Miniprotein binders against q5gan3. Designs and how they scored, part 15

Target 1, 136 residues: q5gan3
Amino acid sequence: MDIKMQIGSRNFYTLSIDYPRVNYPKGFRGYCNGLMSYMRGKMQNSDCPKIHYVIHAPWKAIQKFCKYSDSFCENYNEYCTLTQDSLPITVCSLSHQQPPTSCYYNSTLTNQKLYLLCSRKYEADPIGIAGLYSGI
Below, E stands for the ipSAE of ESMFold2; O stands for the ipSAE of OpenDDE; V2 stands for 0.75 times the mean of E and O plus 0.25 times the DockQ between their complexes.

## First folded at step 10 (miniprotein)

Design r5 (at its last look DockQ between E and O 0.93; V2 from the best seeds 0.70)
Fold by OpenDDE base, look of step 10:
Structure r5 (fold): chain B 136 residues (1-136), chain A 103 residues (1-103)
Amino acid sequence: as target 1 above (136 residues)
Amino acid sequence: GSGSPEFLYIWGELAFWYGRLEDAVRMFTEAISEYPDDARLYSDRAEVLMEQGEFERALQDAETAVRLQPEWPKAHLRLAEALEEKGRHEEAEKARQRAEELS
């Protein structure tokens, strides 16, 4: 499952919801390399996060999944729920082949169910992704 | 827009960091079309425009940012920078003073 959590709905919305999927400038080495470069720059962290997910669906649609959380994710100490529907997702995964001075990521666009972290048990806001169903 | 406003902003910033100024301006412009009242976007676009030597356009954006968020110190600093490049030194100083007052 996912190792990265976005705390707070605002941060999650800002960094993990891209709808419609942005047409980024040409010349960048892929969606994820660009995005993760930005994130590292903003966080001022030299560490390479292993994985990051971006959902390409309307926020309102995603919120509906957090109306009721059916489980609790102990590792995150947050309520979580499996989405009933598959969502278009970009998976940014750290490549095993790294250049000497930068983080390199693979970008995978897929449709999968995912485990959402919710701000509370009922009528909650999505605040993160715990992982993908039958996925990474 | 060609993406979520937040991600348009992200890629605008990223483009700016990598010196792709025209791309940055384009991305911020698209973001502004979605968030026309977001002072931050105008301020950020102004910064890119300053790097391009587009001082008049930068000034316009800085003025817009100040209008939208008059209590935001950074907006006044950006305005001061743009005013300086236009040779409006006295007004620039006033903008800097205002920024300091708000800090």
Scores: ipSAE 0.713, ipTM 0.870, lowest interface PAE 0.5, mean pLDDT 92
Fold by ESMFold2, look of step 10:
Structure r5 (fold): chain B 136 residues (1-136), chain A 103 residues (1-103)
Amino acid sequence: as target 1 above (136 residues)
Amino acid sequence: GSGSPEFLYIWGELAFWYGRLEDAVRMFTEAISEYPDDARLYSDRAEVLMEQGEFERALQDAETAVRLQPEWPKAHLRLAEALEEKGRHEEAEKARQRAEELS
């Protein structure tokens, strides 16, 4: 399956928007390990995704960035935009200090601009994150 | 609230998965405060409450889930489970029949 073809606004809202950041119960080895374990369970898949992003901003604010989408990203077959402002995000990244099959994740809270994928439909709803802005 | 309703739901399911029943009820309860018309939340909290032995509370939640989404088969199955535990066997059988009709 083409992973990009599975991106949609419902999945993005459900799994990538957490505002205000949840006050989660202790004992799950942290935010990212809990969240990524949930995601694997729902997908019934033992593969360990390398990275997952969570934005800590209101959904309506995220939607507004896509109304300024200014290019078409052929690699993703969707409209895209670089957010005008940095956003608070948690980056869940697969740890290299543990065996890869352990699915252990590091959690990094950062504040960066990011590349949003915006639906090609009339309503340019956010449907994914292509990556973080790494340039100056 | 103490988090987004969807992430409260996520952590409620995760807590339930790991047997942390009190945490699961708390997370679903907080999610319900933000999304009081989401039948999924009541159906899931009812399941956790039944595992805790809180059968009257579970029945109330299962009834709410059916009221909010009367065409959702899982809501009727949850209601049947709660009714069975309360000894209301004829009502439980009717709820199971309704779930089958909707499937």
Scores: ipSAE 0.544, ipTM 0.763, lowest interface PAE 1.4, mean pLDDT 83
ESMFold2 (binder alone), look of step 10: mean pLDDT 86; pTM 0.856

Design r6 (at its last look DockQ between E and O 0.72; V2 from the best seeds 0.00; counts 0 for: pae E 2.2 > 1.5)
Fold by ESMFold2, look of step 10:
Structure r6 (fold): chain B 136 residues (1-136), chain A 103 residues (1-103)
Amino acid sequence: as target 1 above (136 residues)
Amino acid sequence: GSGSPEFLKVWGELAFRYGRLEDAVRMFTEAISLWPDDARLYSDRAEVLMEQGEFERALQDAETAVRLQPEWPKAHLRLAEALEEKGRHEEAEKARQRAEELS
């Protein structure tokens, strides 16, 4: 069985793309607390990541932004692009109203343009999110 | 029919971890409807079904996982577990041996 890269980075697809947004079961203290708990456990990581983004748009639409990547982001050593359109996203941000070791996350749904990281190796597939567009 | 198959799998695993067996089966079942050829999803659902005592359904899923990915050790271990619950001990031992050979 030959293993091929179908969607670029498997972690980006599996942890940052949720379309349509999952209708998750009750009892997990919200979307971000559940997701971030899973992510930490999967990576066997006790640290509390400060921020995580989830895009709620079809994968094909996201891939198209990287096909026309026009810039190189030296601090990430990858190609990058600003999305042409705003996208619905959930921002999972570490709460500062709790001890940092508690790993409690706020969940904010917003609609913004994104800086996507595009693989220089995997046919320019999306592999990450560098940040949200912070216009002037 | 909400969420990507990967996010449905994520939440199915979380539900199972927290003892929410019915939710876990629902999430894996929805993921399977979207990705019917992903052996991981059948193996995951079989494990939850065994915790529910649904051993025939678990066996069916474990057999599907082995069919989809016959060189995956976990699929054979899941099959062995389901066979044991059905009292098919010789077949379970063969499945365990196969998993060991693939490891």
Scores: ipSAE 0.417, ipTM 0.694, lowest interface PAE 2.2, mean pLDDT 83
Fold by OpenDDE base, look of step 10:
Structure r6 (fold): chain B 136 residues (1-136), chain A 103 residues (1-103)
Amino acid sequence: as target 1 above (136 residues)
Amino acid sequence: GSGSPEFLKVWGELAFRYGRLEDAVRMFTEAISLWPDDARLYSDRAEVLMEQGEFERALQDAETAVRLQPEWPKAHLRLAEALEEKGRHEEAEKARQRAEELS
C-alpha cells in the first residue's frame, strides 16, 4: 500500500483515469516510463514519485464508490473508501535501479480493489488513491 | 477509440516533447475524434503542426480553438503564431492583443 493523492477531481481524472487504456506510441520504454516522464515534466520536479496508480474504468463507475465513504484516512486528511469491486489498474512503481538522469518505472497491470480518496463523506468525487487492497 | 481523450492528449504532448511529431499529431487527432469540441486539443495539435511546417493546417486548428473557446488566451496566442507564419501580421497582432486582454 502506497500513497497517491490528487488535489481535486479534475487532476485525478486527468492523471489517474485512462479508459479505455491508451494505445501509446512505441518506443517510450513502457506505459509508466512514458506517463511518469510526462508528469515530471509537467510538475517540473526533479524528484521521482515512488508510485502512481492509473485506473482503467469509466469515471462514472468510479464515482459511484464515493457515494458513501466508509472511512477517514487521517494521513491524507480525506475521506476514503475501499472499492467493493476490483478494478483494472496500472501500477507505476519506481525501480530500485535508476539511470543517472531519469526516473525509471516498472509497469504492472493488475485487477485489484483499492482505497479511493473522496472529496467529502457523501456524494463525493474521487480525488485520489491511497493504495491497493492487499487482503484476500 | 485508442484511449481516453485525456491520456491521448498526455501522450500527444509527450510525443511532441520528444520530437515525435507524427505520433503527436496522430494522438491529438484521435483525441479530437472523441472530443471534437475541446479547444485545447486543437490548440495542441496546432502547435505540433507549426513545428512540422504545416502552417495551413495549424491555422485551421488555431482558428477552431478560438471559435470553440474565445475566452481562452492561449488559443489566441496560437492563432497569432499561425497567422504570422502565413504573413498575416496585422491579424496576428490583433490576436495577440486579444490574448492580452483576456489575460
Scores: ipSAE 0.613, ipTM 0.841, lowest interface PAE 0.7, mean pLDDT 90
ESMFold2 (binder alone), look of step 10: mean pLDDT 91; pTM 0.916

## First folded at step 11 (miniprotein)

Design t0 (at its last look DockQ between E and O 0.02; V2 from the best seeds 0.00; counts 0 for: pae O 2.5 > 1.5, placed apart)
Fold by ESMFold2, look of step 11:
Structure t0 (fold): chain B 136 residues (1-136), chain A 103 residues (1-103)
Amino acid sequence: as target 1 above (136 residues)
Amino acid sequence: GSGSPEFFKIWGELSFWYGRLEDAVRMFTEAISLYPDDARLYSYRAEVLMEQGEFERALQDAETAVRLQPEWPKAHLRLAEALEEKGRHEEAEKERQRAEELS
């Protein structure tokens, strides 16, 4: 479900692109706890997604990375590409120091290249994030 | 830059759900300053203003939402609510009828 929540052009645009970065209100235990609470409320379930990525860059700049997808990612059954540039992102990761029904998230802001999932091989829309570049 | 109002909307709605009305108004106000032609933002802010009892401001926003998106039922319903608070009952009924026709 975590992967399905991250895949799809409408959901990706709506739930994974925060630009210009919102000056979010305090009192929600941080950015990721607030955002993930919203997402769970919309889904009307008690599942705690393990991870969610948010990109803090203009949509058109992100779209350009899917102009040509040089790979096909078998694990996702989707075309994919590694971004040529690092992007500012927030990683929302589920804390394993709490009961599963509590859903507490760590928030990490980083600047990394991403593996983007693209809707097709050419002139595609970004539809999800497969992961961060691990670096070697 | 090609930004989007979606995260301002997310945090505005989240704030509203938790009864944090001032935060909700701020989120939608900031979004409107960046995206003044998005009818949804005015309708959302009008809803929060109604809960605050700010009926004059809510009416202005509801009117703006209808002007920007006259075929959107929710905008007409929000305008009807604001009109009711001002005692303009016949006008409110006309807006509710319009919303029903559009649904």
Scores: ipSAE 0.660, ipTM 0.825, lowest interface PAE 0.9, mean pLDDT 86
Fold by OpenDDE base, look of step 11:
Structure t0 (fold): chain B 136 residues (1-136), chain A 103 residues (1-103)
Amino acid sequence: as target 1 above (136 residues)
Amino acid sequence: GSGSPEFFKIWGELSFWYGRLEDAVRMFTEAISLYPDDARLYSYRAEVLMEQGEFERALQDAETAVRLQPEWPKAHLRLAEALEEKGRHEEAEKERQRAEELS
């Protein structure tokens, strides 16, 4: 169903953290296109997710944000917290124009605060991203 | 499984995005040898062939996909694209209309 809700801490690390941000070789047709294809393979889901976030910061730094969750995100039924700092983030957004047989994404690199989903209220691990502070 | 048409789609797509079009074509060709009646694989290969400028081969694959699964809208869209590259605009439009009807 919702890919974000199905991601545990291990999957979150694998799919939503890329530090340092990888540089692909010449001829690569977009950061998000490659990443999302990989993700779809890992999740065994051929559908095209509408949006995906990738954080370009160390895992340990991200974990610190989930030491205490100050909010509860009812839509996800999970504790969540707003990061105190802005983080470098790539936003993968599904294009409105799709080829017939593949998923095409736009890649946007930005620096923003985000809402992290945490595994529990205290001393938790990041398990997802609910969204960006100022939106997408 | 690891040898399913879906697997070949994903890894072919990865090859496509990494600019390894020859690898993608090879991947789908191998898949077709295992699943010769799966329309999807022909359509996927057609997409890669279009990027390579192999329009005639792409057209053949697209036609095969439509023949195998005429009820599949995406097959018609791929065929329309291939027809456009061959200058067959009227036929392309008919395929787009058919895709719309099936959607």
Scores: ipSAE 0.054, ipTM 0.457, lowest interface PAE 2.5, mean pLDDT 87
ESMFold2 (binder alone), look of step 11: mean pLDDT 85; pTM 0.838

Design t1 (at its last look DockQ between E and O 0.04; V2 from the best seeds 0.00; counts 0 for: placed apart)
Fold by OpenDDE base, look of step 11:
Structure t1 (fold): chain B 136 residues (1-136), chain A 103 residues (1-103)
Amino acid sequence: as target 1 above (136 residues)
Amino acid sequence: GDGSPEFFKIWGELSFWYGRLEDAVRMFTEAISLYPDDARLYSYRAEVLMEQGEFERALQDAETAVRLQPEWPKAHLRLAEALEEKGRHEEAEKERQRAEELS
């Protein structure tokens, strides 16, 4: 595994995995508000991402989905796979109403299949989330 | 932490979300002492002060931010909010318009 892939998987683990899901104290102003502040700090970027996904499952369980990637996502230039199982996920979506100098997010906890980006075609590590499966 | 303005913003926000407003104010105050010419820090502190109901102090910080960086749209928006709380609606509208022009 090259250094780029290692960095990608490490970042993914740090920014998109929260297991078990953190329970903030009563009165805390939203799961995603805290999480996204933390993430933006880690990335050294104060900009407000429009959307972010957090998976609440063990890393090893998520890794198994990248054992074999059945697709290639051209727009990401990465191998990708649809998870066979639904996973507990928090969707952090930027609110349309923003304070002038902070990032305010809506938090949605759901169980859905998702498109994982994998570091390579076989025996790979998750490095990102392309989106959620909407179903048919 | 690295002590940069961005660092203070992030951890200030965290303090804000935790409802630790006094801690956030203290943090931004310390940051301002290190970076007295950074308009962002004043605007950030103003936000926390607004939440605390400290509207006069918030207005002062917002005015400082606009003075230091008049080309920053968000500074004008923060000032508009502070002006509204003081009943200065006409001036607030002017600041919102300015923010839009700069965006």
Scores: ipSAE 0.304, ipTM 0.670, lowest interface PAE 1.1, mean pLDDT 91
Fold by ESMFold2, look of step 11:
Structure t1 (fold): chain B 136 residues (1-136), chain A 103 residues (1-103)
Amino acid sequence: as target 1 above (136 residues)
Amino acid sequence: GDGSPEFFKIWGELSFWYGRLEDAVRMFTEAISLYPDDARLYSYRAEVLMEQGEFERALQDAETAVRLQPEWPKAHLRLAEALEEKGRHEEAEKERQRAEELS
């Protein structure tokens, strides 16, 4: 998946924020396999992204973390911040136990602080996740 | 309160793509109960109901989508489809014309 498409403010809101967490239907090999197949189909992209994060918290709460960011993340050319609180998230990880072309994903629920990417624009909206806080 | 319909829409559409029509209707129905003023959800559910042959229910949803967002061309096209299945051909043509005007 194109990382640029994943870190745009609109795509981040629509593809990375699931609150309240949906009670998804069975038969799709789990949450992440269903979600990632939707994303590939919607974007007409045969690539299997290595990782995708979904936050299970209200959008307004997530927006608040970016309002006072004071760091610039050079590798992303965007501002960034470590969230002050741990957030419930699902981590969709491409499985290494199967060929990457299988597009099989492991789903991990965790409660972690995140490194959010914050738009350089006037609103400073969240536009992506750079990673999880490794201190825990 | 601070929730979003986007993941209900994702799983509803995914279910529809896989031919799991009952699951798709359930996802959009649950989303509508939480977000009753989102015209998109009614138009999506109407599309699934049409595939199920539930034409009266599809018509009701398509009418609701047009009422909530009368400037949305796809809502009018969905209503036209439901009207055709009910034999209301003149009304369906009016809705198709309206969709063209809005495009």
Scores: ipSAE 0.672, ipTM 0.829, lowest interface PAE 1.0, mean pLDDT 86
ESMFold2 (binder alone), look of step 11: mean pLDDT 85; pTM 0.839

Design t2 (at its last look DockQ between E and O 0.08; V2 from the best seeds 0.00; counts 0 for: pae O 2.4 > 1.5, other shape alone 5.392 > 2.5, placed apart)
Fold by OpenDDE base, look of step 11:
Parts: C-alpha cells; sequence; structure tokens
Structure t2 (fold): chain B 136 residues (1-136), chain A 103 residues (1-103)
C-alpha cells in the first residue's frame, strides 16, 4: 500500500498536515512511527505504506499553491503544481527491517519543494502529494 | 474478541511505539480520540481502569458506553460492575437486568 495521494481535501488535511509539528512524549519511538500508526487507524487499514509525506505549514498557506495549477499529473489524473517555495516536510519511509507486529518507519525532516495535487485547475484545494522536487 | 483484529493490531502498535505494551489505558485513549463515538472503546478502557482500581474513571467510561450504545448488553454489564464498586448496588442490579433483557 502506497499512500501518495489522499482523495479529498479533508483527508489531505487530516493525514498530511501537521502544524505545528507535534512533539510526542519521551520514550516514543519516532515521529513517523506514531504518525503512521495514527494514520493507519484513521483509514482503518493495517497495511504499511512505503512512503508518506507530512507538511508542517498552515493549511491556508498550502491552499495558495493550488490557486492556479500549471500542470497536469497524468499518473494521478489530477491537476498538480510545484510549490514555489520550500516547505518543512517530514518524510516517512518504511524501513526494510520490520518488527514482527508493526510498521517501522524512518523519519526525515527536510525543507523541499513538492508537487501538490489539486482538486481542480483553478481555486482548488490540495488533495495530495505526488512527490518531492528532485531538481532534475 | 469484539472489534476487528486489524483495529486492535493498530492500537497495540501504538502502545508498542510508546514503549509500554502494558499501557492499555493509553492505547484506548488514543483509540477514543480517533473514534469518539465507539462505545466499545470506552467499555474496554473501563475494564482496564477497573483492574487498576480507578473505579471513578471506570464508571465514567461505562456510563459513556451505555449512552452511546444503549442496546449493547455488555455495556450495561460493565456499568453494573463499576456501580458495584461504588456501592450503588440497586442501580447495578437494574443494569444487570437491562443487560439480560437485551441479550
Amino acid sequence: as target 1 above (136 residues)
Amino acid sequence: GEGSPEFFKIWGELSFWYGRLEDAVRMFTEAISLYPDDARLYSYRAEVLMEQGEFERALQDAETAVRLQPEWPKAHLRLAEALEEKGRHEEAEKERQRAEELS
């Protein structure tokens, strides 16, 4: 199960926006481990997604990027746009080494541009993340 | 048990990541935050609280479970147990009777 897109702005807000970035209690085994467990609970899906992106910026700020979509992502069959600015993002990547009864993730906090999926061409809402900008 | 295996797996996983598998109360608290209208979670937490001697909190959860799912017999039984610990025997008996009627 790969979750790169959440259909609908509500799902996107719930699953891919964490602002301000939550701080878990001491002893908690990593940001992404907790977050992904939470997400899987919300979606009622026990599968382990390979990758998940979380943006740490206000919703309104992210919405602005979908005001005018300049591209179409055929793989997703959705309008998309590359953010003009880098955003603080946590990348949750599924580890190759898994404990017996859980999904183990590596957490990487970074600042990067990303490809947002937008609900329509103009005046749209973010509904997913297609990926990070690689620069190539 | 009651509930999907996948559901409990996820919440068990949460407990694992908190580093305390024994922290069932916290597990169910997190579950309740996700599913605030699920009577079962309150009843489950009530059960754990009863074992810990937290009878007042258990009573609150049991009452919540009954309120959310009044047709669920087990909810009434859990409430009866909590009421007994508080010395409210007559009320407990009523809840046991209700549970029987719903069964």
Scores: ipSAE 0.065, ipTM 0.452, lowest interface PAE 2.4, mean pLDDT 86
Fold by ESMFold2, look of step 11:
Structure t2 (fold): chain B 136 residues (1-136), chain A 103 residues (1-103)
Amino acid sequence: as target 1 above (136 residues)
Amino acid sequence: GEGSPEFFKIWGELSFWYGRLEDAVRMFTEAISLYPDDARLYSYRAEVLMEQGEFERALQDAETAVRLQPEWPKAHLRLAEALEEKGRHEEAEKERQRAEELS
């Protein structure tokens, strides 16, 4: 479900890259609750994705990581790469402390290396995030 | 610059959907300050301004969007809407016809 929202919606650039990071309006119960509400409305989808990542770095810098990708991620049917540098990101994760039907998200700002998915067709552009580098 | 207006668009649209018109105008205005040649931003702000009843400001933005991207059908449709609100019906019809030709 979560990967479908990142790749199948074909919205990686528009929904996962926030740079320079926006000074968003208050009153949406935080960055992730506002963003995930927008995504549900835009996709006209009632499902609550379990996780969504937002990178706070220039698109060109992110594209660079995919330029020389040579690993293939079978689960996603796409090439993938571990970013050479840690990147500032926001992790939007579905909260288990709230009723599941609420679609309530925790927002975590962190700096971590990412597993990027890189298109095998469109000049190896980044098309999604498979996950974070294992850090604990 | 190296950035992208897409998240300003996201938060502007989200604000608009929730009826928070001043927040929506602020988001698009901030985006325009950073990306003054992006025709889409003026068209988005014009839509919010029309909902606010700020028809003269909406007309100015719609005209700017057409000037920046005269081949974009949506810009002409937005301009037609603003012209209608100002009672300029013949001009609005011309813009609607132009949008159809460009589609």
Scores: ipSAE 0.605, ipTM 0.791, lowest interface PAE 1.1, mean pLDDT 84
ESMFold2 (binder alone), look of step 11: mean pLDDT 86; pTM 0.854

Design t3 (at its last look DockQ between E and O 0.07; V2 from the best seeds 0.00; counts 0 for: pae E 13.0 > 1.5, placed apart)
Fold by OpenDDE base, look of step 11:
Structure t3 (fold): chain B 136 residues (1-136), chain A 104 residues (1-104)
Amino acid sequence: as target 1 above (136 residues)
Amino acid sequence: GYDGSPEFFKIWGELSFEYGRLEDAVRMFTEAISEYPDDARLYSYRAEVLMEQGEFERALQDAETAVRLQPEWPKAHLRLAEALEEKGRHEEAEKERQRAEELS
């Protein structure tokens, strides 16, 4: 995941935290489409990000994971930690079929551990998601 | 918490609109309409976005649909009036404004 899409704790909160999760009608596939539309506008980026993660848990609960970072993610040049608990997460993935003038996304709701990027080593704020824990 | 109500779609649509993502807004309302085909508000919301896109004919169609579905809703008539004005149908627009006033 591109760190540029989740710069700072404020942006992370705005773009990657949705609690409680919005409940759309059955069959409606607008969750990620709406969110990503908003995100793209806010970030002033017309490009279609390939993937985006949204956590459906209280901000304070997420902050606790960044109290002590477990490691340093060199590829992001940020401290990072694996969440001890699985969290409800929506994965927004870019569809292979795109309309001509907009980005279309598939939404997948799951419960998984994830790698959080933290603003610093100790007593930090979440600033991004590096990815989901695959178990490998 | 939020749900998939027309009001929520309105909010998200407006957010998309504010950031210039008009196509996304239209798509969102279109999808919402598929779930709520009889909700006049969604047509009116989409009409508003279409107006901003310069899609006046489509906007007019949506506005007419909104009025048809909920003729007692003043705002629907106002939206229709706006669309009619863009089409140069001034007399009809005035009638819709008057109707909106009567319903208010």
Scores: ipSAE 0.018, ipTM 0.265, lowest interface PAE 6.0, mean pLDDT 85
Fold by ESMFold2, look of step 11:
Formats: sequence, structure tokens, C-alpha cells
Structure t3 (fold): chain B 136 residues (1-136), chain A 104 residues (1-104)
Amino acid sequence: as target 1 above (136 residues)
Amino acid sequence: GYDGSPEFFKIWGELSFEYGRLEDAVRMFTEAISEYPDDARLYSYRAEVLMEQGEFERALQDAETAVRLQPEWPKAHLRLAEALEEKGRHEEAEKERQRAEELS
């Protein structure tokens, strides 16, 4: 596997998959504030992303959605698929109650289908999330 | 559990410990150790969490393992000293602190 694709898949696994979902103690600043701080540090990026998704399902189940992908997403230059089933997801969204530069996040747990980005090579491993499906 | 990245478990364990989630931190370091059984730092991290839980015998075992795996690492000796103090073995703890000073 190409080192670039391997790094992308490992980052996706590290930053977007959390199964079983970790529970934080009472009074913790919220699931997403810890996660997004870690992400910014790991990616060496001080920007506050508006949104980030975390899937709470086993990695091998997520891999299966990409194994049968039959679409190519030109905007991402990668294969993609809409998951057949809804998955438990935490949506980390930048809070509107505080200045955006504070990087303070709200956490929302939901069950939704989503669009996975799948590597063009090397078993079509999941490497990203393009968005959520809101047709329900 | 799922097959996780060792980097994820290591760093997420540190975050969980920082935010007081001791049980999750022990789990994350334990999973990381299963993947990297010779990484002295992981045993030192788990020992620190175990000490906060009051699991002093387990913490001592992990601190001893960290020193065995990397005997030139000053922090491993300081962790061992800390665990020895909690077990009332003060003379041994002082010797480990002296060793850490000599290495740093």
C-alpha cells in the first residue's frame, strides 16, 4: 500500500472511528472537545473545523461498505458509497454560543446513513466521510 | 473490542487520564501494551493511572517492567520510586530516585 494512502487510512481510523464509544466522566468538557483538540494537535493545524464525524461501529463492518463500492466521486478523486444502514455517529460541531476562535464543540449523537470515501486502491479501505444522508 | 491503532490507544489513554477517565485510560494502555509489549513508556503510563486508582501492587509491577525494559530512562525510575513509596518501601524508593538523578 502506498505510504500516502496508508497514512490517510490510519488517520481516518484514528480520528473518525471510536468503538465502543468512550464515555467521559461527569463534568468533562464534552466528548468532542477532547477529540477535536487531539485532532488539531495530531494534524498540526490550529484551524477550528466546523464539523467532524465519529462513527461508533466496528472497523471491519465499516470496511465492508467500501468493499462493494460501485461509484467514483470526482470531487474527491476517490471511490465512495452511501452506507446501506444507518450507523451511530457523534457529530462534533463548532459551537455558535462562543466565538469560533475558541474551538469549543458541541457533541450530538445520532443514527444516520453517511457517504464514505473509499481508497481507489488497496482493498478500497475507508479513508474519509464526505457527509451525512439526511433523507430520513 | 476492535482492532485499534496503537497510536490512537496511546494518545486517547493520555487524554482519558487527563480528564479523569481512569478506567478507560487503563483499558487503552492495556490494549496498546498487547500490541507493543516491549514499549517501556506504555507500562510507565499505565502504572501512573493504576496509582491514581489506588491499585498500588499492579502499579508497582508495571513500574518494575518499565525499568527492566528501559533501565536508562530517568522517568521510569521516578515512577518506580513513586510506586515504592505507596507500598511503604521508602529506602528502595530513595535509591530509585538517586538512580534517576544520575541518569538525567
Scores: ipSAE 0.000, ipTM 0.142, lowest interface PAE 13.0, mean pLDDT 74
ESMFold2 (binder alone), look of step 11: mean pLDDT 82; pTM 0.804

Design t4 (at its last look DockQ between E and O 0.05; V2 from the best seeds 0.00; counts 0 for: pae O 6.4 > 1.5, placed apart)
Fold by OpenDDE base, look of step 11:
Structure t4 (fold): chain B 136 residues (1-136), chain A 103 residues (1-103)
Amino acid sequence: as target 1 above (136 residues)
Amino acid sequence: GWGSPEFFKIWGELSFEYGRLEDAVRMFTEAISEYPDDARLYSYRAEVLMEQGEFERALQDAETAVRLQPEWPKAHLRLAEALEEKGRHEEAEKERQRAEELS
């Protein structure tokens, strides 16, 4: 199962928010591999999600985007909004080369707008990411 | 913080609890590539390897940890554990004694 949505603000905060982001040495791949290992364990899911997003901005700043949701994402059956601003985001992408018994991920740091899932239409909490504006 | 040996330990331990031992090994391997002189990472990996039944590899990591940080009691304890699994009881006892002396 390709998990792109985190149900609940707590899970979203835990799995998709990392502020401030720590800078790693060039070539270090431990960030996404570690995070995704933790995530898969926490979710008790052995599947390798194809993609996962981590936002590197303050929680309160992200909450502001869900003050008013101007759209409804039918695929997720949740209210959603496109962020007005680009946010620093790490994209964890499943590598084409996988070890036999685990998941291996590539980490890409970028600044992009994203589709944020909100818990309700007004005064809501972020609960997931539907995707990046530019697509992936 | 994120990326520290301690953080990897936490992730590793969590992975450990959920039976994702291969993930933990990979994480520590990645960390070691960035922190090759940190004895703790070898010791952590040794612990996971012990649980996987990879006693020879665990022993190697434990020995590395002791070599890098000979004043660290936990390194000696981990080595003792690995030695025990290899049937090297006398050597294990010596490492336990060393750990006690350093404590």
Scores: ipSAE 0.015, ipTM 0.266, lowest interface PAE 6.4, mean pLDDT 84
Fold by ESMFold2, look of step 11:
Formats: structure tokens, C-alpha cells, sequence
Structure t4 (fold): chain B 136 residues (1-136), chain A 103 residues (1-103)
């Protein structure tokens, strides 16, 4: 992990894009528990993040959505867009059914549209996910 | 390939930290198959091989990592570690000094 990987599209590319989804080794407490433990160690973060998203689609397809962005998300100080298509996503969510000190995560594989954060920089690369589309 | 080695690297490192050495070697080996010029992958696999006691294989990987990225300090530290296990102490110290100079 370097500072460049922690900031902008390098962090998003390295921590939120898994395509094709890796066939991870058996003997772990699941995909999300392994991944979230790794992320906490790399970010030197003792807190248990409530949620993390992993997209299982080619990087070029994800980049394409940011080329259509015309909205600005002020709370992120970045451009944002709702994807035109649903994408395969693993949602890593903090479990309420386990001891708080365990940082235990549920893994949910779903197919949904999502709100991408797109860099204000010249190329508008994807740099994060603000959330999933509710569909209501 | 179309993929990225980053998740292979993530799961290789995680497997190593959990003592799943065979799984770690497999993850890094699969990553190397897709990204044979990424020096980091060889350095990571060398570390796991050292833990397995596979010192000759670890030395070969550490040498490859230095060859691919000769100005990367961690590659030299890995090579020094493998050299120590082979009893090549003077060469190991040379590599440690090189890593320090590059830092």
C-alpha cells in the first residue's frame, strides 16, 4: 500500500474491483471477512467499517459509466453517476449478530445499479461507490 | 489477462498471515502466471517459500524480483533473507546494505 493506492482511482481499482471474482481459498470465514481484515490492516484502521462494495465487472465497463457523469456530489466533493446497467456486486456488511470486537461481515452477492464517484480530475476515473440504487 | 493481480495478491497475503502456506503459494503462482513481470509477486512468493523451508526456491524467486526491479529495497531484503538461509552471509549483508541505500 502506498499513498497513491490509498487515494483516488488506484485505491478503488485495487480494493473494490475483483473481476473475474477470485476463487479464494477455503478455510476462511468467508470472502468479506478475509477482505475486510486485509483492508483494515492496510489502512491501519482499528474501526470496523459498516459496509464495503466489490464490483465484479471489467474495469473498462466501469470506467465507461463515469464518462456519462454530469452530476456533482457535494458531500464527496466529486462527480457522481448512477450506472445505466446493474452490475454484479458483493456487499460486505458488518454483522449485528456477532460480538462487536470480531468485526464479522456478511457477504451478499447481488446485481444492482450503483452510484459511482467519478474523479474531478481530467479523465473522470471511477474512485469510489456512494451506494446502491434502491429501485423504489 | 483481463483481470488484476491485486485480489490474487490480497488473498495470497491473507493466506500467508493465517498460516495457509500452500494456498498462499498457489495464489501468488496464479498471479505470476498472469503477470510474469511483476517483481512484487516473486518477492511475496519467496517470503512464503522461506516460511515453508523451501530455501532454494525462495532464493530463485528473490533473485527474479531483484532482476525485475533492482531499485526496490524490499526485493533486496528478501534476497538477503534467502541468502542467509543458504549460509551465504557476506552476500546477504551486501544485499541488506543495498536495500538501506535505496531507502
Amino acid sequence: as target 1 above (136 residues)
Amino acid sequence: GWGSPEFFKIWGELSFEYGRLEDAVRMFTEAISEYPDDARLYSYRAEVLMEQGEFERALQDAETAVRLQPEWPKAHLRLAEALEEKGRHEEAEKERQRAEELS
Scores: ipSAE 0.346, ipTM 0.674, lowest interface PAE 2.4, mean pLDDT 81
ESMFold2 (binder alone), look of step 11: mean pLDDT 84; pTM 0.831

